# Miniprotein binders against q56419: the designs that were tried, part 235

Target 1, 326 residues: q56419
Amino acid sequence: MEGRTLEEVQEEVFKRHGVLVPKKELEDLAKALEEAGLLLTEKVEARLKEEEEKLKRERPMRLAGLSYPEGEREARAFLEAFRASYPGEGEEARVLLMPHLEPSRVPEVYGAALAALEKTPPPERIYLVGVAHRPLKEKAAALPVPFQTPFGPALPDLPALQALDALLPFELFNTPLAFREEHSLELPLFFLKGRFPEARVLPLLVARRSPELGEALKVVLRDFPGLLVLAVDLSHVGPRFGDTPLTRTLAEEARRRDLGFLERLAEGEPEAALAFLGANPTRIDGVEVVASLLPLLRERKGKVLAHRLDLEAPTLSAVGAGTLVL
Below, E stands for the ipSAE of ESMFold2; O stands for the ipSAE of OpenDDE; V2 stands for 0.75 times the mean of E and O plus 0.25 times the DockQ between their complexes.

## First folded at step 15 (miniprotein)

Design oc5 (at its last look DockQ between E and O 0.97; V2 from the best seeds 0.86)
Fold by ESMFold2, look of step 15:
Structure oc5 (fold): chain B 326 residues (1-326), chain A 113 residues (1-113)
Amino acid sequence: as target 1 above (326 residues)
Amino acid sequence: SREELEEEIEELEEKAEELQEEAEELAEDPNTQEEAIETEVESQRLEAEALLEIAELTKDVDEAIEAYYKLAKLLARISELARRLGDEELFRRAWEEAIKAYDRARELLEKTK
């Protein structure tokens, strides 16, 4: 009943069909429709709770067969093809910035990450820090469970995760459902697990900048050394992101912002990198992660290995991706 | 005596809970937000004191480790609340104490390996 009284509905039925439906019958119908809506809501809530409970035990692949192959043999061939798309040599990374954009869109950027991993001694653990695309209950979150990959499960580093939680002013294990479809962890993890099959993982998401996370990680990394991975994309420009259609000028600005940001990070100047973006007019989504991790990025110099601003012709939009080693 | 220490812990925990309830009431009024945070800090300080006594009193190493981890987290919370108040001294001291509690838990964990 779209804003009508029961008497108005009754009158309309009489005008159209010549039948006077008693008010009680209309009230019964309205109540039944309300009850049906409540039952549907209860089914959705029960399904979400079931999925949340499953995520407390493991995080299944969501993008196998879509973004990367399901089978291990095919997945390994996929990794080698991506490595081949980057003609350069990598460098050892203590910190690696890599994208989470669809791999087929920026193959050489992921290839550069693989080249860096080739030069990196296998770590005992990987601190994988992605960007939350769903709300978190806190500024950041982790999910301390195995993440499935075509190369087998990526096992959590439970002692390191508990140590990290102990140094945070909020509960770290707070939003399991936010991990259900989080590609900013799943896509980089495919590449990381393929190269470092023995490494444990700390799967972390940042929703809002958390200086506390960076300070806590500085202490935890002292005791649990490992590879720090910032799994972030760069500029997002064009109508898909609320802009006018992509123009040459907007694309040039996005490239300038992406490269200026990465270059300042490569100089060990993360505060300057953030200041360079100002109001972030090209919507680099790595900002909250970098702002959280300042203590781990200061004075750490390195190189930009790759960058692409990838065009989405159907949407007249573009997304930037890069590979940075520190 | 052990019984005296256990009694002190219970009194600290009771007082901390009373202050927590008071802080929650103050937080409902936009005009008492700073007082709510200050009351929360005092509640958390009493809980931190109780946790430290538990960690020092217990003979069970696993219980001590858990108490030190809980103490570190509570001190990190006090540090964040102090930052919100603009109390730079408490912010820095509470964080330093959080690291000390964390380090104590780590030392105990290394001894049990």
Scores: ipSAE 0.818, ipTM 0.925, lowest interface PAE 0.6, mean pLDDT 91
Fold by OpenDDE base, look of step 15:
Structure oc5 (fold): chain B 326 residues (1-326), chain A 113 residues (1-113)
Amino acid sequence: as target 1 above (326 residues)
Amino acid sequence: SREELEEEIEELEEKAEELQEEAEELAEDPNTQEEAIETEVESQRLEAEALLEIAELTKDVDEAIEAYYKLAKLLARISELARRLGDEELFRRAWEEAIKAYDRARELLEKTK
């Protein structure tokens, strides 16, 4: 009924069905639907409020049994299989860029991340910075609660989160509902918790570039050292993202942008990496995260361990994924 | 006296609240956005002064730690507001003071362990 008058609806019903419904009956039905809609909205709001209150205690798994196994034994076998999919050796990471794409699409890229983590001494804490695929009230947010995993809960580092909040010009603990279904944290966290079961976590989301976040984290990392993880995907091309179906030319351009971005990051030139993308016509997902973390990425040399542009055949679209160590 | 300082803190907080309300009203008009930001800066300065007094005068270490963390946050906010105004000097100065307030909180926390 959006935008149509009751008279227009009456005329349409008459034209289609040859029945003249009395205007009063249509008015009564519209009122009943409106009342039912209002009641549904109130129920949805009450449910969202209840879920928000639950998120004050813990963040449950959403992708267990879908993207990764729910059981610990099966989850360990999953990690081992993903590690085996990458034939190379890793390097020690102080900063790890890894994907948050569905693991089954890019197993060797996650395998490369696991290879890097094998060479990394167990950190006391992990700064896990994901991409907000839902709106945030602020440029960035954190959820200071345990995240459930098959390996047990990933516990928050509350002292480090408090220290970070103290150096931000906005409330860090905002938009808890944005974390409820955010896969950009859940998927990487599976691999991270499996490798470092005793590490505390700072689960962070970035919606918009926040240079303030990078400067604040630079100070906090002095007192609260840890592994920085950028959980970001790369190019998003094809019909799902507003392009034509994937062609050789479009795939070559996506790969060129992905690799050109990652290589400049590996050289310790994050500003050059951003400048290389320009208007970001292939929609590299990690741009706002990298732009927020510039102070932590400058002058750090590293290595690109893996890259893949993965085709989603049903939509003829593709997503880029990479693993970088710094 | 302690009572005189508590009264001064209350006066600063009341004035800061008045200025914050004024800043919010000014922010509703697109033509007064700069004035709104300037007014918010002054509000946050008064709150920062009150928090500094609390932090320095309290005998409760936990209260001091909390006050210094809140102070750091206000100073970080002032820094961001200054950036929006194009005041590079205030932007830099406020951020440096935010780090000092943070460092003071951390020093107190380490002494309590």
Scores: ipSAE 0.834, ipTM 0.929, lowest interface PAE 0.4, mean pLDDT 92
ESMFold2 (binder alone), look of step 15: mean pLDDT 83; pTM 0.791

Design oc6 (at its last look DockQ between E and O 0.94; V2 from the best seeds 0.86)
Fold by OpenDDE base, look of step 15:
Structure oc6 (fold): chain B 326 residues (1-326), chain A 113 residues (1-113)
Amino acid sequence: as target 1 above (326 residues)
Amino acid sequence: SREELEKEIRELEEKAEELQRRAEELAKDPNTQEEAIRTEVESQRLEAEALLKIAELTKDVDEAIEAYYKLAKLLARISELARRLGDEELWRRAWEEAIKAYDRARELLEKTK
């Protein structure tokens, strides 16, 4: 009905079905649909308001029983299995880049992250920086509430969050609804909370590059030391992302860009990593996060522990994932 | 006097609010975006001056800490606005002052532990 008159609809129904629907019946139907639409909108708005009010208290698990086990015992066995999937040893991390992709797709990459965490002294706090897959009001946001996990709640570091907000030119505590279903925080947090149960968390999302965030965090980290975690995926290629089906050539290009990006980060050259991507034709997910955190990544040398380009066979698409320690 | 100072703070806040409203109106026209940003900078400067007076004159440590954190945020905003204007001097200076205000808040917090 959008953009068509009732007369046009009547004519179309007559042409297709040979039935002349009285204009009054069409008017009544349009009114009923409008009323139903209004009621649905009001209900949706009321539900969103309720969800926003709940997010003032806690962020519940959304992927428990789907992406990871809900029960603590099963969750611990899950962590052990993922660690076992990576045959190598980790290194101590001050900065950890890890994926937020569905864990079952890239188990060894998450295993590499766990290996690094085994060599990392328990931090007092974790700065967890994810990617906003929904619009934010500002360039970045935080949610200063407990995040539920199978290992108990991940508690926010409120003093450090307040300090960070004080150094940002925008309100840090914006767009709480963006956190409701954001997997870029939930999935990494499962692994982090499982390894460091006593660590407080600063859950951060980046929608657009914010150099101000990196400068502010550099100051805050002086007074509130902790582990910095970049929860980012790499290339996104194939039909789901606007490309042709995955070919050998497309996969090689995605791997080249992923590894070239990670290697330059491992050399402490984040600006060179961004420059290497140019227009980012393979759609590396972590670009805006890295661009926001340049002051914290400069001159830090590290190591690429794992990389995978994982095929989603039903869509003939692929997503890159990596683990980097600095 | 305390009363004179409280009056001065109120006058700064009122003028800042007036300038902020003006900046918001200017921002509605694409032809006055630069003037809108400049007007917002002046608004934030007046609010910053008011907060500094509050922070320095209050006997309540918690109020001082809050005022310095708010001051740091305003100065960070001024820094970002200056960057958008291409004013590198103000950009750098405002950021340095934001860090100073933040440090003052942190110093007071550590003394209260």
Scores: ipSAE 0.846, ipTM 0.935, lowest interface PAE 0.4, mean pLDDT 92
Fold by ESMFold2, look of step 15:
Structure oc6 (fold): chain B 326 residues (1-326), chain A 113 residues (1-113)
Amino acid sequence: as target 1 above (326 residues)
Amino acid sequence: SREELEKEIRELEEKAEELQRRAEELAKDPNTQEEAIRTEVESQRLEAEALLKIAELTKDVDEAIEAYYKLAKLLARISELARRLGDEELWRRAWEEAIKAYDRARELLEKTK
């Protein structure tokens, strides 16, 4: 029980309910609950191992019918609606920063990404780098399997993934379960696959900054050129994230930090962008990815196409999202 | 002879395994973390030497490709360990050698396409 002695539990039950439960009876109950919990834990662990083995073959859609349409025809209409939400023009991207926030919350930010892709020649492959929301066994991971989308499977670039693994000091294919529900890959991939149906994908997650990943990718991109996508969100502020309720001052600070970060990246100054955030008080989601990819971001200039600090009225919280081309 | 070279490779691999076990034990103690890293560097260096001998002596192109990729990975590991030690010379030299091993594997793969 919650770190209490059985005597303390006994007294609390008496205080609350007026019933004195013998210590022996509480001991028997605690033992039975522990035994039942052990059996459930073993069953859950066996199921997770089974799911892990399935993920070594393919990664199914998890958000179809929730965040985007399940059918291909409806999914294409969805893409066009999102593009229309951004009336501006894009620019060619060698590197694209785009969000992984729920698309309906920031439609023009995803629309700006689509506008950039319109200006981008179809790549042979896409290096899709998301943020691990579950622990990884290493600093970064990949899953070298097809990712299902309404537009068909996004096929892995196995030669490029094997080349990347060969240049890393750790096994790249290390945590299949971390990909099972990872929306930071699935949501951007929907838009990317819809626009570049022939591109292969390197689906990558970063949990902790890895200078080795950026150095290895620099070599791999030399031999396997393609589009680099940073699938990251920006500030996270408000009670959902451990702050007081969102105030105008906090929202203005979050927006200022988001834009200052993006603008420094757009000037080819990723170290300055990280330094600008300091301890990252508004919890910009992309810092570990940017810190890993410094060699690929240095001296690459570009443009911020869109930004929104999305206000979550029910939670009095906000999340920032942006689109940057380099 | 091939038998002498295979013996040399086995001896390197056996010593590397011994050092790896020792590094793992040293890593459990906060007071021996630097020694653990240095021991692992030596273990990986011996294994890298064994892989290089395999890669350059084999007539089997698939075996050579696999050995060069494994060699690149070990050299990348040595580079990362050197970075943790603050040894910039070893850090950069091992990384340069990792790229060379990788380039050899890539060259062979393109020839066998």
Scores: ipSAE 0.830, ipTM 0.928, lowest interface PAE 0.6, mean pLDDT 91
ESMFold2 (binder alone), look of step 15: mean pLDDT 86; pTM 0.827

Design oc7 (at its last look DockQ between E and O 0.86; V2 from the best seeds 0.82)
Fold by OpenDDE base, look of step 15:
Structure oc7 (fold): chain B 326 residues (1-326), chain A 113 residues (1-113)
Amino acid sequence: as target 1 above (326 residues)
Amino acid sequence: SREELEEEIEELEEKAEELQERAEELAKDPNTQEEAIRTEVESQRLEAEALLKIAELTKDVDEAIEAYYKLAKLLARIAELARRLGDEELFRRAWEEAIKAYDRARELLEKTK
């Protein structure tokens, strides 16, 4: 009964079926539906509380057997195949920008990330900064629990997470339910854990630009050195995102914006990268992450290793993905 | 005395709570947003003073570390509030003090290893 009165429903049933349902029967049905709805809401709330309590202990895999293999042996073969899809050599990374898109869509871009990780000495810890595709209570959040992977659990760096929280003007450990199904952390973490099994992880999500996060991380990185990973996608264009179907002109514009963004980051000019996008009409996913991490990206020169604009044929939409090392 | 210090800390915390409640009330009116932010800054200053006293006077190293981390967080909050007010000098001072409080916590942690 989306905004309709019982009288309007009675009239509609009469018009469609030629049956006048007594108002009392409609009232009884509405009451029963309300009671059923209330019971459903209570059950949903109880389930969400149970899931939140589980997330105090660990974050289980959600995409195992879908986006990547669940078994360790198969997962290692998966990593090797993705590495083989990129014909180039990597560079040592202090900062790695990589995608969080479905791996099968952009294998060579993930392959480029693996190539960079081959040239990177094993870090003690990884700062993994993803995009929040669900609302957060604060601008950013962390989940200080083990993340399950086919290679075993990715363990949190609790001392470094505590140090980061101490330098933020908000509670870092907020909105645990936002991490439950967040693929922007899970997919990159598969590759990172596979390459660096002993590294601790700081799983971070950004919902809105937080300059405070970059300044706090700059201080924390002094005492807790590690690899910074930006798990971000690039342009999102086509009908799924409110555009017309992908055309040559729209694809060229998306590529131009993606590459222009990445190139300016590779030059050590993150403010110029943001300014180049303006109103971000092609919806580059990583804007809020980059805007939050400016102090860590300034004056760092690097290299764009890979880029792809991948077509989702069923929706005639496309998503940009890239790999950048700094 | 220890008792006099505990009383002073309690008085600071009580005044901070009163100011925080006032700031929350002021924040409900769009016409008093600046006053709300200023009142919250004063609340956080009193809490920061209380935490500094705890950190400097406690004999428990773990309590001192916790107090300095909490102090750093309050000072970071003051810095954000200052930014919202456009007070660049308060922002700079609060952030520098936040880093100092953080550094003090880290120094104590390294000594306990």
Scores: ipSAE 0.839, ipTM 0.932, lowest interface PAE 0.4, mean pLDDT 92
Fold by ESMFold2, look of step 15:
Structure oc7 (fold): chain B 326 residues (1-326), chain A 113 residues (1-113)
Amino acid sequence: as target 1 above (326 residues)
Amino acid sequence: SREELEEEIEELEEKAEELQERAEELAKDPNTQEEAIRTEVESQRLEAEALLKIAELTKDVDEAIEAYYKLAKLLARIAELARRLGDEELFRRAWEEAIKAYDRARELLEKTK
């Protein structure tokens, strides 16, 4: 921030305080400040490296005791309460769209997902595709390690992950730190692991649309069949997201956008669903995931089981969540 | 001879690196974007040729599997570059070859089960 010479500093100190500080003392102070800054930078870099190395072995629970119970018995009761919040019946899912919003905000939406899983034969593996909330080095990423849950570790499907990486034009295992706090995987995984304790998982994040991911997954699913889960939220409206305070008109538009998007996906028309959103004025966060997975969504018909646009009174904002079975 | 083949692999890798550096320099200029992409395609093609030679020379099955997976990845990169060029024929050929390399790795993995 300052390109001043030591002589200029010396002159300013004398003018301001009436003291002539010897040049050597100013030189010593400058060196000490530089060294202190260097040591702080090295400490931060070492800490980040340590965190990265830990994530290469496992991904610990970050939301236990906050979003869901830490103990297995309490976690099982939690699942049953959420299922009870949705009194309807599910349908078998080959593809499931479910939220990653805080579960207590949309209990019947998660309950609908559980109802769908009740009708779904236990898969050998789950392709869990979330939304990266931190930057990735590439368009998409995976973390090939156990994810801890109250139901035990969700083990990675290493052969399927290696096969997927081999068919991508970029390194799939590219940004471990992005997974450290990523709730778009942790929250859905709690529900999925609770219902399918033996399924292995491919934990995937999308930051930017990647047609290559969908093409590669189409080949990998041929050899490694499993359940595809899109763990995405819908509209984000209001001041927390850059809008004016929530009005009835804005809420109605967000609901219309959410449902129109889901309904077009349910008709097997994912390109039409994306076109319907246009510039995505209500910031549906599922867009990049859907755009990546087009080959897996085309002509696959299904049903919208649940939707809620959840109001955040303190922030005058709202977030949409839905459950779709294909 | 074996040493002649190893020298050929080294030459392919060196040329691929040179082309990659050239492609990166061309990519800095908005007016040479297509040339940058085509130069990168050639770089990846040479590296893919080197990997195929490695996969067929090695006596270690695990090394062969890794080489075929790496080969599939490079061919997938060529397919992605072809998409950016709008070159549908190159895309189809590269992607088909990526799947063949992938399938070869899968066959070897099945044999070692």
Scores: ipSAE 0.783, ipTM 0.912, lowest interface PAE 0.7, mean pLDDT 91
ESMFold2 (binder alone), look of step 15: mean pLDDT 86; pTM 0.821

## First folded at step 16 (miniprotein)

Design ef0 (at its last look DockQ between E and O 0.31; V2 from the best seeds 0.00; counts 0 for: pae E 10.4 > 1.5)
Fold by ESMFold2, look of step 16:
Structure ef0 (fold): chain B 326 residues (1-326), chain A 116 residues (1-116)
Amino acid sequence: as target 1 above (326 residues)
Amino acid sequence: GDLIERLEELAEEVIEYLEEHGEEELAEEIEEQIEDIIEALKSGDTESAIHILTELAETIARVLHRLGAPYELLSKVAKLLARVSEAARELGDEELFRRASEAASKASDLARELLE
């Protein structure tokens, strides 16, 4: 296509609409549209502030009817079906690594987590550490409110959350909106609340590695013992994630990175696990969480219970998920 | 043809995102404006249409960023603005070229802020 003069554009408008529209009038229209766009942005900001105030009271289910059933009976059956998809036995966990990927994509990986929970004495509280998919104002955040589930509200452990906040050099409760749609907490929480209905929760997100978080959590866990859960996914490869199309070689590399990472964590060597990933060429999304929690992972040995690199055939991409007990 | 195809694909994804996230009234407003722009492009009112499209795309970028939309969706808005900038340059509209180029750069920066 080749450029047209303003006169030619004006002539075409005249032919179609019976009026000649001057260039200045077109520019005035564009300015009016800019103002309308600013008003739409202001309306969105007002709605988000309203949602932020609601999130200071509770966090509603966002994935009920999409990723898991809304009704309690159906949710219980869903949980049991996932357990049944993993034929093995679990082991007691003091630390559990589990995915936050869509549950139907990796049913036996969530089933392995349930098997581990069966062997785990009911904790008084669960430290649930997910991956922030929206920006946080700080390196990490928490939301000290009830999280709704089909099994009833998961109540926050306010004393433990307040103790954690007091030990950090940054505001822990400063990004409520980051929790609005955060599936890395909601999906694991469904399984955890279904198994431990009386446990309180510390819902935590990590955006960027925070050594301070791990040190503070080590102190808080001594006074407020509980189950530590790392809700993280593993490799992300293929065109959806900026790669070339998935090949057998790329898939094998992703599996090798996933399993090598998990195996080193299982040996109590989290620094070696991070070093093994190097530049993280397969984009394992657990890196910032593990790097934050080093004091809680060192010298803690355990076992990899499950792993899947789940193929997304329509997008020629794949995502890895695993279950690790320590 | 190229610009219309890019806009049609982007419109579907943006509208679906907004509806899925409870922004139905906003999605309807954006859909209406996108349909008007596509009709203008098909009728050959290209310079006027890309001027209006630049304004709409800037609005979409800000809204998607404020809502925390996926990086890849906002990146597509940035690519659309880059194509608009090229079209403005080919038409000799220096002010729109500079405006759309700046908008594309801003949308790219906003997308980087949302990168997972």
Scores: ipSAE 0.000, ipTM 0.407, lowest interface PAE 10.4, mean pLDDT 86
Fold by OpenDDE base, look of step 16:
Structure ef0 (fold): chain B 326 residues (1-326), chain A 116 residues (1-116)
Amino acid sequence: as target 1 above (326 residues)
Amino acid sequence: GDLIERLEELAEEVIEYLEEHGEEELAEEIEEQIEDIIEALKSGDTESAIHILTELAETIARVLHRLGAPYELLSKVAKLLARVSEAARELGDEELFRRASEAASKASDLARELLE
């Protein structure tokens, strides 16, 4: 109880309700709460330590049976259905920007990513760069362990990860617990592993813009060539994100910002894309990832394959998603 | 009445989540604490109950965030804390209102971190 004495609480209850709660009952309640809080903290810390030790060996699926099927057969049917939701043809990608939003919300956007992957020769490795929705100790992190998928484990490229770590001014292998529940890697990885079962993966998270990461990756990609994947969402607007309920005006502004961002990336002008957003009032998720990867995005021309602003009706909020190939 | 109903609904969801994630002992402890809070609210010891509920809900929000709970669950905790702060204001307890509002803000920030 920060600031008030048990006696002050007792006196206040008496003044308001005319009931004198015995000081002992208040003491017992305060003690029980303190003990419960301590027990909760100790148990949670012990569990987190156990989970961290498990993450030294593998990253298990967390969204299997929820966001995608757990079984391989059902997972393949899921991929086919998502591909079928996009009526267009893809283009070969050297860089793929795709969403990490719940797949059922934007099936055609994931379908466009699959269409691009159909036109892409199987890479030896995939640099999968997601958004950290939890704090990292450093600006970016990697988890150098197998990621479980319905198609088998996505194996890490340890030599390429080590080469990357050696070029960074910070420890790359930090904050393993941030990867445990991170959907920005798990959801895209389902589609990538399903299409390229033999590709090794470099699972990377960005919490804050790291120019060092982009420069280091540019060097590593020379010796360790592969597909670069940016797993990012676009605008986040509405009450869930601190706005008023979605209006036509707010939706039009979100779409304008999403498309203006993607189009400038497609022109090979990532700095212009960032500048176009300014203070990012519609909260485009991928800003820190793009800002970190500028050296890899410059002068690369490509095409926007899909975009959607998806309404979450219960919250009157919306999230933008897009697919871009470079 | 509204606060009790919201607390009961949130308790069920939090307990279910903890049980599903292998935290059965923690679920039992939270259940017991929530029952005590509800009893205190029903008995008219509203101020003490709100104070305890504020600390417990803030702790729950931190635990859920660390366990990787979904945004929706954390958002419900934040909304509960907001309702607690309103109750504190209605009671005229400025200190408790401030504390509950700060807790609500922290829980809301934790929830938003999962969406950003």
Scores: ipSAE 0.019, ipTM 0.276, lowest interface PAE 6.9, mean pLDDT 87
ESMFold2 (binder alone), look of step 16: mean pLDDT 86; pTM 0.845

